# Ledger of designs, part 14: VHH binders against Putative glutamate--cysteine ligase 2

Target 1, 372 residues: Putative glutamate--cysteine ligase 2, of Gloeobacter violaceus (q7ni89)
Amino acid sequence: MTIPFQSSTAPTLGVEMELQIIDPATGNLTPRGPELVTFCEEHPEVGLVVKPELVQATIEINTGICKDVAQVERDLTTQLTLLRSVCRERGVSFLSAGTHPFARWRERRYTQTPRYRALVDKHVWTARRMQIYGLHVHVGMPDGDTAIQVINQITQYAPMLLALSANSPFWEGDDTGLDSCRTKVFENLSSAGLPFRFENWEGYENLINVLLETGSIGSQREIWWDIRPHSDFGTIEVRICDATRTLAEVLALTALVQCLAVYFRRLYENGEEIRLLHPGIIRENKWRACRWGLEGELIDPLTLKGVPTRKLIEQTVGEMQSLAAELGCSAYLAAIPAILASGNGATRQRRIYSQSRSLVAVVADLEAGLAT
Key: E = the ipSAE of ESMFold2; O = the ipSAE of OpenDDE; V2 = 0.75 times the mean of E and O plus 0.25 times the DockQ between their complexes.

## First folded at step 5 (VHH)

Design f05 (from p03 with S59R D62S; framework vhh_7pa5_2; at its last look DockQ between E and O 0.49; V2 from the best seeds 0.00; counts 0 for: pae O 4.0 > 2)
Fold by ESMFold2, look of step 7:
Structure f05 (fold): chain B 372 residues (1-372), chain A 123 residues (1-123)
Amino acid sequence: as target 1 above (372 residues)
Amino acid sequence: QVQLVESGGGMVQPGGSLRLSCAASGFTFSSYYMSWVRRAPGKGPEWVSTISSGGGSTRYASSVKGRFTISRDNAKNTLYLQMNSLKPEDTALYYCAKGREYYSDYGWALDYWGQGTQVTVSS
């Protein structure tokens, strides 16, 4: 059957930040998410929009549909300011990272809705370990064929997006050796991981219809690929990034995603030929980003040789400068050199731990990342 | 320019009924969640009810559930609130509010408010 794609002719943005609710006295996760959700649902005039998540200590804040990154910044700044106030009144705090440095998943309380019960029933042990947090970016697309072609291209950049955003080196008190252990926890779900490459929208429809007819999924919303189309919204959704420590990092990644999406959309619309990197190489690059973050090498799609990850990111940002100016996001994209210089969140977390020998100190530093 | 114009307020005795209307213009009405919010004398805003863009999902504050019914007519760009079994504590200025458009199922933050219509419940 046909899956209609709701057209979004402008490259509009929607951003979701997954956040951890913590007890300020201990730094541990606290299951106060449902309380915050109830308050916000009952007080929409306050303007804070909080989405529930499987783990009761997790919430998500969202922007409205934004025309550019400047509007995303205004929305998130407002939401974070309101969240700070609401949390302070309730004696809790919050932070952003891909995992909590020391909280244990067996101690978590889960939201008991039919949706989340079904999730746990289907994925069992893998779902129960989902104490992980991401950054999600929607970009508007004019139709399904364009969305698929842009996804095929942006998937090649998922490893550098992951390297920039990696912020989950610790799992339940242990240094995992990875910059993003979130990535490995997430990949245990049957419908997660890199998207499949499709020739066009019909190819995507054919797979989705088989999955629906066989009861493998209940809806397209159960597809959790690193980048996916969202036909109801008329967008592509980039889901590869860890939740980053700061708003500046969120905005930089949002800018880069928008630039890449528009760039490849225009190449497609102009009939430009674009060679695709072998899927196996993309998978290897995702692993390299997950393991070494910015400190490693990615296989360069042009030369098929290992090139420092920082170098490839610099080249990509350089290629996006003209488009960033046109889209009005040059200032946000300009934050990427600072990320390259100081390291990603995983580098920072390890530095704080090395200096303090305390994961409580790491949590305090993460909490400070969204303070103002 | 977004415009929300509430009407249908007035004075009514306890136990009575009123039907509020909100005429919307300047945006695609059928694309947005819509809400009623009220402000009683000396108090802050209190959420009353919300209806989804298509009208298939409704939510109510506990203080009004069973007595108030929210509805919408997308062809006429109009939001309604049927208020039955009115109590003195329902006395307030009632606002129609437009939700923001989101790439999310949980986006019902209010974007724009009308000027309000007064409802007074007294003997």
Scores: ipSAE 0.246, ipTM 0.674, lowest interface PAE 4.0, mean pLDDT 90
Fold by OpenDDE, look of step 7:
Structure f05 (fold): chain B 372 residues (1-372), chain A 123 residues (1-123)
Amino acid sequence: as target 1 above (372 residues)
Amino acid sequence: QVQLVESGGGMVQPGGSLRLSCAASGFTFSSYYMSWVRRAPGKGPEWVSTISSGGGSTRYASSVKGRFTISRDNAKNTLYLQMNSLKPEDTALYYCAKGREYYSDYGWALDYWGQGTQVTVSS
């Protein structure tokens, strides 16, 4: 069966934010997502759409199709402002991070739609622990073959994106030692992890068809790779990033993803040589990013030697400057150096904890991230 | 510029049927989710139904589920709402609305509304 890839005007953007709903009194997660979803649906005049997730304490907001990062900013700013108002009126708040610092997965309520019930039934214990939150960035692609080629190459940069975005050091009150424990929780799903390499779209179709025909998946939506094609939208979807504390971080990462996607697309279209890092090295780099974030080393794809993660990211960002200018996202990309200098979200969370010895204080700091 | 023009409204008796149409222009119709929203006199707008860009997914408000059917013809840039078993409480101005949403399949953001078509259900 052929899987059509919808042609998208490139390099259009779409961004998804998974957010935590919290009780301001306790700082803990509260299963108020469904209420927010219903309210927004029943009140279209508000102009806000909130989407449910597996865990009822989780909601998702999304941009429309955006032509550039500036439009993403305007869209998300509007959505977040509206969400803030809606939440305030209902006595809840929200924050953005890869995990909640102390919430227990056993205390979570799950969305009871047939889809999510089926998902929990299928994945059982691995799904029940999915109180994790990611940033998803879509970039428009002209066709499936292009999408596959871009994914193959951009995957090599996934560890850098993870290192930049890592914002999940705590799990159920414990410091995991990881900058992104979200990544490890997610990897418990059989269809999660780094994407497989394909030669072309047909190769992808062949795999998907087998998975569909054998009942391994009910739809492509059940493919939870760190980067995946989205044939219906005509995009590649970068899913590797933890939910970040601030909108500025979201926009910086969006800018970087856009630049990378366009860069590799152009390489492919121009028939330039494509160099692919061995998947084993990418896996190792993902681990390193997960474990040490910006403070570790990654294996340099060119030299195959360990180099400071910050240096590789700086180099990459430097290489994207011309393209960023062309795409109009230079100002957003320019936020990355500050992230590199101050540390990622995990570093920040640990710093707050070290100073306050309170995970509630960590939650408060996270909450403040989207309040501004 | 985005234009949405609704038609097909009118007066019907309870239990009757109507089919609304919405002609869309000024954007790539097939790339967006579309919705129907209605506003009854003295009330705020109420979401009625949404359909995905390709038409593969549909959602309905509980108040109209089983009675209304949303559909689309992307080749004609037209959205439809088949309304059966109409009730007096269905009386409202019905709006066609463009989805802002590009991604995900639950809850549909709206960014443009038509002028509406009046539906009156009365004995």
Scores: ipSAE 0.036, ipTM 0.431, lowest interface PAE 4.0, mean pLDDT 92
Fold by ESMFold2-Fast, scan of step 5:
Structure f05 (fold): chain B 372 residues (1-372), chain A 123 residues (1-123)
Amino acid sequence: as target 1 above (372 residues)
Amino acid sequence: QVQLVESGGGMVQPGGSLRLSCAASGFTFSSYYMSWVRRAPGKGPEWVSTISSGGGSTRYASSVKGRFTISRDNAKNTLYLQMNSLKPEDTALYYCAKGREYYSDYGWALDYWGQGTQVTVSS
């Protein structure tokens, strides 16, 4: 069976932010997500779009289809402002981070929909630990073959995006030693992790058809790869990033993802040389990014030697300058040097904990990150 | 080139019924949430009802719940509003409204409205 791909000739953007609903008195997660979803569904005139997630303390906000990062900023600013008002009226708050520093998975309540019930029934132990939060970026693609080729290239940059976005060093009150423990928890699902490499759209179709026909997945929505194609929207969806503390970080990562997607799309369309790392090397780089974030080394695709992660990011951002100017996102991409100088979210969380010895203080700082 | 054309309005007595239709063109109708919004004389717009892209989810304003039914026919690119037990306070210009486009199956904010069709409930 063929899987039709909706076409997008322009590199349009869509951004999804998974957010943690917290009780401001304790800083702990609270299962008030369904209440917020119900309010927004009953009041569409408010213009706030809140999507439910598996864990009842998790919600997702989304942009519309945006032409550039500036429109993403306007959309997210509007949604966050509305969400803040709705939450304040209900005595709850929210924050963005890849995990909650001290919330315990055993205390979570789960959204009761057929899809999420099926997910828990299939993945059981692993699904019960899905107390994790990501940032997802969609970029429009003209066709499935282009989407697959762009995914192959961006997958080599997934470790770099993880290192920049890492914001989940704590799990149930313990320092995990990882900058992103979120990605390790997520990898426990059967169809999560780095995507497989395909030559073209037909190769992807062949795998998906087998998984659908064998009942291994109910839909393409159950492919939780770090980067996946989205045939119904005509996009690639970058899912590797932890949920970041601030909107500035979301916009910087969105700018980098759009630049990378357009850069590799143009190389493919121009018939230029494809540089692909062995999947084993990409997997090793993902582990390095997970473990050490910005402080480690990644294996350089050109030399196959360890190079400081910060230097590879600086080089990549440098290479994207002309394209960022063309796409109108230079100001957003310019936020990346500040992340490199101050460290990622994991570095910040550990700094606050070392100074305060309080994970409640870490939560308070994360909450402040989305204040306007 | 996005076009929404409402029809089916008219004059009706209290307790009567009307069925509004909206013919959509210039976009992939089956991919969007669709809504009905009304404007009574001298008042601002009031949201009436919303239906999801596939038709599986519907929502209604409290003032019309139980009396109005929203539906769609994606094969015909047409949105409907069945209005029963009409009241004088339902008198308004009714607009078909297109939901904003999202890379999500969960979006309904409005970004385009039709020309409207007048509904008058004679007291």
Scores: ipSAE 0.188, ipTM 0.635, lowest interface PAE 3.9, mean pLDDT 87
ESMFold2, look of step 6: ipSAE 0.232; ipTM 0.658
ESMFold2 (binder alone), look of step 6: mean pLDDT 83; pTM 0.849
OpenDDE, look of step 6: ipSAE 0.032; ipTM 0.396
ESMFold2 (binder alone), look of step 7: mean pLDDT 83; pTM 0.848

Design f06 (from pc with A33Y Y59R; framework vhh_etentamig_d1; at its last look DockQ between E and O 0.01; V2 from the best seeds 0.00; counts 0 for: pae O 13.2 > 2, placed apart)
Fold by ESMFold2, look of step 6:
Structure f06 (fold): chain B 372 residues (1-372), chain A 123 residues (1-123)
Amino acid sequence: as target 1 above (372 residues)
Amino acid sequence: EVQLLESGGGLVQPGGSLRLSCAASGFTFSSYYMSWVRQAPGKGPEWVSGISGSGGSTRYADSVKGRFTISRDNSKNTLYLQMNSLRAEDTAVYYCAKGREYYSDYGWALDYRGQGTLVTVSS
């Protein structure tokens, strides 16, 4: 079966931020997501666009299709301002992190639509633990073959994207020892994790058709790989990142993703040879990023030796400077050195906990990350 | 160029039914949130109903819930509004409206509407 790929010549962007709705008095998750979605759907004049999620304490905000990172910034700034107002009027608040520091998944209420009931029926124990939150970035692609080649290349960078964004050190009140425990929870779902490597779009089509025909998935949207093609929108979608604490971090990661996507698209379009790491090395690097974040080493694709993660990120950002100027995102990419200097969200959460000895204080600090 | 052509309006008695249609062209219809908006004489516009690009999610203003049904046929690039149990306060020009581009089915900010079709509910 042919799966048509919608086309975009321009490397357009779409950004999705998954957010936690909390009770300000306790800092715990509150199942008020459906209420917010219903209000926004019934009051389009407010202009806030939210998507429901499986866990009722979760919502997702989305940008429109943006030409560049500056448009992403304007759209997200508007959406966050509106969300802050709507939440304040209802006596709730929100935050961005890969997991909630102390909320227990067994206490969660789940959205009871037929789709989400089917999801829980299929994945059972693994779906019920999905109290996790990510940052998703779409980049427009001209066709399926190009999308697949760009995915093959960007997958090698998923570990550094994870290291920069890691923001889930706590799970149900315990320090997990990981910078991103979200990553390990997410991998429990079938069809999650690093994407498989395909030669071209036809190879992707062949797998997807078998999964559809056997009832293994109901649609392509049940593929939750860290990076996946989205044929209906004509994009690739980078899904590896934890939900970061601040908008500045969202924009920095969006800029880096766009630069990488355009860089590898142009190499492919020019017929240039593209070297790929062994999948086992990429998997090891993902583990290293999950475990140690920015503080560890990644296996360098060129030398096959361990190199400090910060150094590899610095080198990559340096290589993207000219392209960032062309795409108009230099100012956003420039926030990455500050992330490298101060540490990722996991480092910050642990610092706040060390100072306060309170996970409620960690939640308050996370909440402040999206305040005004 | 985006075109939205509404039809199906007319004069109907209270309690009656009408089905509005909107023929869409100039864009990939299935990719866009679509909506019906109405404007009564001397009043500002009022959102009536919306539907996601796939057709999987619908929503309605409180004033029409249970009486109106929005639907779409993506193979024909056509949006529909089935209006039942019509009341005098439903009298308005009804506009078909196209949502902004999103990489999501949950985008309902509107960016274009058609010329409208008049619905008059009168004894």
Scores: ipSAE 0.120, ipTM 0.607, lowest interface PAE 5.5, mean pLDDT 89
Fold by OpenDDE, look of step 6:
Structure f06 (fold): chain B 372 residues (1-372), chain A 123 residues (1-123)
Amino acid sequence: as target 1 above (372 residues)
Amino acid sequence: EVQLLESGGGLVQPGGSLRLSCAASGFTFSSYYMSWVRQAPGKGPEWVSGISGSGGSTRYADSVKGRFTISRDNSKNTLYLQMNSLRAEDTAVYYCAKGREYYSDYGWALDYRGQGTLVTVSS
């Protein structure tokens, strides 16, 4: 069976934010997602659409097809503003982070649609613990072959994106020692983790067909790689990032992803071949990013030497400056140096906890992130 | 075993010229796309130029167009980069890179690059 890839002629953007719904009185997750979804559906005049997730304390907002990062900003700003109003009226709030600092997975309620019930039945314990939240960035690709080649390349940068976005140090009240425990929880799923490499779209199709035919998956949507093609959208989807505290961080990461995607697309279109890192090295780098975030070292893709993670990210961002200017996202990319200087979300959360000795204070700080 | 050995780097003044060479072995050289990539101090890796197996097609980064010329001699299994009108910003380690092979039974393609040769452009 052929899997058609919808063509995107421009590097259009789509961004998905998974948000935590919290009770302001306790700071804990509250299963009010379905209520919000229903409200938005019943009141189209509000102009807000939210999507349910597996865990009822989670909602997802999505941009439309955006031509640039500026449009993403406008879209998300509008949606977040509306969401804030809707939530306020209902006595709930929301925040963005890879995990909740102290919520217990055993206390979570799950969406009861046939699809999600099937997922929980299939994945059982690994699905029940999936109280995690990510940032998903779509970039338009012209065809499947291009998408695959770009994915192969951009995967090498996934660890840097993870280090930059890492915002999940706590799990059920405990400091995990990781900057992103989200990634470790997510990796428990059989179809999660770094993507496999393919020579071309046909190679991808072959795998997907086998998985579909054997009942391993019901759809491509059940492939939860850190980066995956989205044939229906005609995009690559970068999923490696933790949900970040602020919209500025979202936009910075979106800019970086767009630059990387366009960069590698152009290389491919030009027939250029650049060395790909051994998957083992990428795996190691993902671990290092997960564990130490911006404070550790990554193996340099070119020199194969350990270098400070911050330095490597700076180098990458520097390399993308010309392209960012062309794409009109320089201003958004410019936020990254500040992140590097002050630390990622995990660093911030730990700092707040260190100062306050309260995870509720951490939640409050996170909540404040999207209030702007 | 695939081997790529770069040479020809060195110190040169702005406006000067260098010619890099890459000796390839361990694979059918003419069957693969070859590239030059570089990494400057404090910067990420940058693609510089590429050439098809037959040499019939060449591509250049915008930053080097009109100044650099990639070529190959398949009879000698050697890749070349003629660099003219060198600038300070061209200072980098230059690597010879082999094009991607077919994907192995292990599900990934083998890629190779050399150890690099340093090019320093300074007055």
Scores: ipSAE 0.000, ipTM 0.233, lowest interface PAE 13.2, mean pLDDT 92
Fold by ESMFold2-Fast, scan of step 5:
Structure f06 (fold): chain B 372 residues (1-372), chain A 123 residues (1-123)
Amino acid sequence: as target 1 above (372 residues)
Amino acid sequence: EVQLLESGGGLVQPGGSLRLSCAASGFTFSSYYMSWVRQAPGKGPEWVSGISGSGGSTRYADSVKGRFTISRDNSKNTLYLQMNSLRAEDTAVYYCAKGREYYSDYGWALDYRGQGTLVTVSS
């Protein structure tokens, strides 16, 4: 069957933040998501849009369709301000991180929709461990062929985005040794991890049609790749990033994703092609980013040599400067050097734990990241 | 430029009926979730009803369920609210409101309201 792709000529943006609802008295997760969703559904005049997630202690806030990063900032600032008010009135709080430092997955309650019940029934043991939280960035694409080509190129930069966003070093009270244990937990789902490489939209359609006809998926919404096309919205969706502690980090990552998407779209439209890394090399880079974050080395997509992760990010940000100016996101992209200087979220969480010996203090610091 | 122009308000007796209309312009009407919101004198806004862009999904506040019907005519860019069995407590300024565009089938937050139309239910 053909899968129609809704077109967008402009590189529009949409950002999704998965947030953890916590009990401020304990710092632990609380299953108050359904209550917040119901309130927002019954009071659309408030202007707060809260989407339910698989775990009842998780909610998602979304921007509208934005023309640039500045509009994303205005949208998220408004949504976060409204969410803080609604949560305060209900005696709960929230934070952003790829995992919760000490919450136990065996104690989680799951949203009881047909879609989520089917997900748990299909993936069983693997789905029950999905106490993880991401940052998703949509970028508008003019057609499916362009979307596939841009995904092929951006996938080579997914490890860099993971290294910058890593914010999940703790799992059930233990230091995992990973900067992003979120990504490894997520990879346990059957359709998760790095996307497959396709020549064009028809190649993607052929795979999806097989999976639908064999009952392997109920819809494209069950493809959990780190970067996927979204035919109904006419976008590519970058899902590799951990949920980051602060809005400034969300905006910096959004700026980098938009720059990369526009850069590779223009190369494709001009008939220019960049060489694609072997999938095995991208997989190795994703492991390196997961394990060491901003430390260590990634294999450079252009030279095929090991390069310090920080230096590769500096080079990529430098190459995007003129495009960022054109897209109006230079100020947001300029936040990346500060991340490189201070370390990612995992580095910060470990620093606070080292100084305080308290995971409750780590949770308090994460909560403070979205307090203003 | 987005414009929403409400009409159809007025004085009506308890138990009566009234139909509100909202003429929309400046955006692709069929692509947006639309709502009716009301505000009684001295009270905060109350969401009344909403309808998806296609018209395939409708929702109602418990206070109006069974009495009010929301509908739309996408060929005329017009939103309607049919109000039956009106009560004194339905007295309010009624606002037509436009939902925002989202990369989500769940997004329907309101980003624009019209000028409103006054509905007074009294004898």
Scores: ipSAE 0.173, ipTM 0.599, lowest interface PAE 4.2, mean pLDDT 87
ESMFold2 (binder alone), look of step 6: mean pLDDT 80; pTM 0.827

Design f08 (from pc with A33Y E101D D105E; framework vhh_etentamig_d1)
Fold by ESMFold2-Fast, scan of step 5:
Structure f08 (fold): chain B 372 residues (1-372), chain A 123 residues (1-123)
Amino acid sequence: as target 1 above (372 residues)
Amino acid sequence: EVQLLESGGGLVQPGGSLRLSCAASGFTFSSYYMSWVRQAPGKGPEWVSGISGSGGSTYYADSVKGRFTISRDNSKNTLYLQMNSLRAEDTAVYYCAKGRDYYSEYGWALDYRGQGTLVTVSS
């Protein structure tokens, strides 16, 4: 069976931010997501569009179809401003981070839709622990073959995106030792983790058709890979990133993802390919990024030697400079050196905790990140 | 599989009227909030109007309030947008969008990406 792919000739952008709804009195998660979703659906004149998530303390805000990062900034600024107002009226607040520093999964309430009930019934123990939050970036692709080839290439650099975005060092009040414990929790779902390598769209179709025919998935939406094709929207969707504390970080990551996608698309269109790393090496790099974030070493795809993660990111950003200028996102990509200098979200959370000895203070700092 | 197919667009003079239709399939249409969203060339998407599953509640952007009327026929799985007193600023591709559950994994704005229907208001 063929799976049709909606064409996006331009490298358009879509960004999804998964946000945590908190009680400002305690800093803990509160299951107020469904009432915010209902309000927005019943009051579209407000202009705020939110989506429900599996955990009732989670909502998602999204951009429209954006031509460039500047439009993503305008869309997200508008949505965040409206969300802040609606939340204040209700005595709740929100923040962005890959996990909540001290919220306990056993206390979570789950959205009671048929789809989410099926998800919990299928994944049981693992689904009940999906108290995790990501940043998803969509980039338009002209066809499925191009999408698959771009995914193959970006997957080799996904560990860099994880290292930059890592913002989940705490789980249920404990320092996990990981910069991104989010990614390890997520990997427990049957269809999660690094995507498989395919030669073309037909190879992807063959796998998906088997999974659909055997009842292993109800739809392509149950493929939780760190990077996946989105046939209905005509995009690739980069899901590896933790939800970051600030909008500036979201925009920097979006700029890098768009540059990488366009860069690899052009290599494919020109009949060129970079060397494909063994999947085991990519998995090792993902572990290294998860464990040490920006502080560790990644295996260099060219030399197959360990090199500082910061150095590989600097090299990649340097290679993207001319393309960023062409795409109009140079100012956003220029925020990455500051992230490298200051550390990622996990570094910041640990710094706040070391100074305050309070995870409530960590939550307050995370909340302040979206207060602009 | 959710399918939304827009139709009824075309060229119309300022002050004229046009009626858009959206044929929906692959879901229980009457159970879902439905919207119209438009995107003018070179501009971002703009939410235009919404209607509850039963049709009992309707909502409009200030830019179209009093001129546009949203309605639905649940027996035919069809959403409508009656556009009156059209202005040059109404020129855009109009998209039909489905609410709730469908958006659980991806953004609202990306979910209304279909072919759309082009409305051109020109003198």
Scores: ipSAE 0.000, ipTM 0.169, lowest interface PAE 15.3, mean pLDDT 84

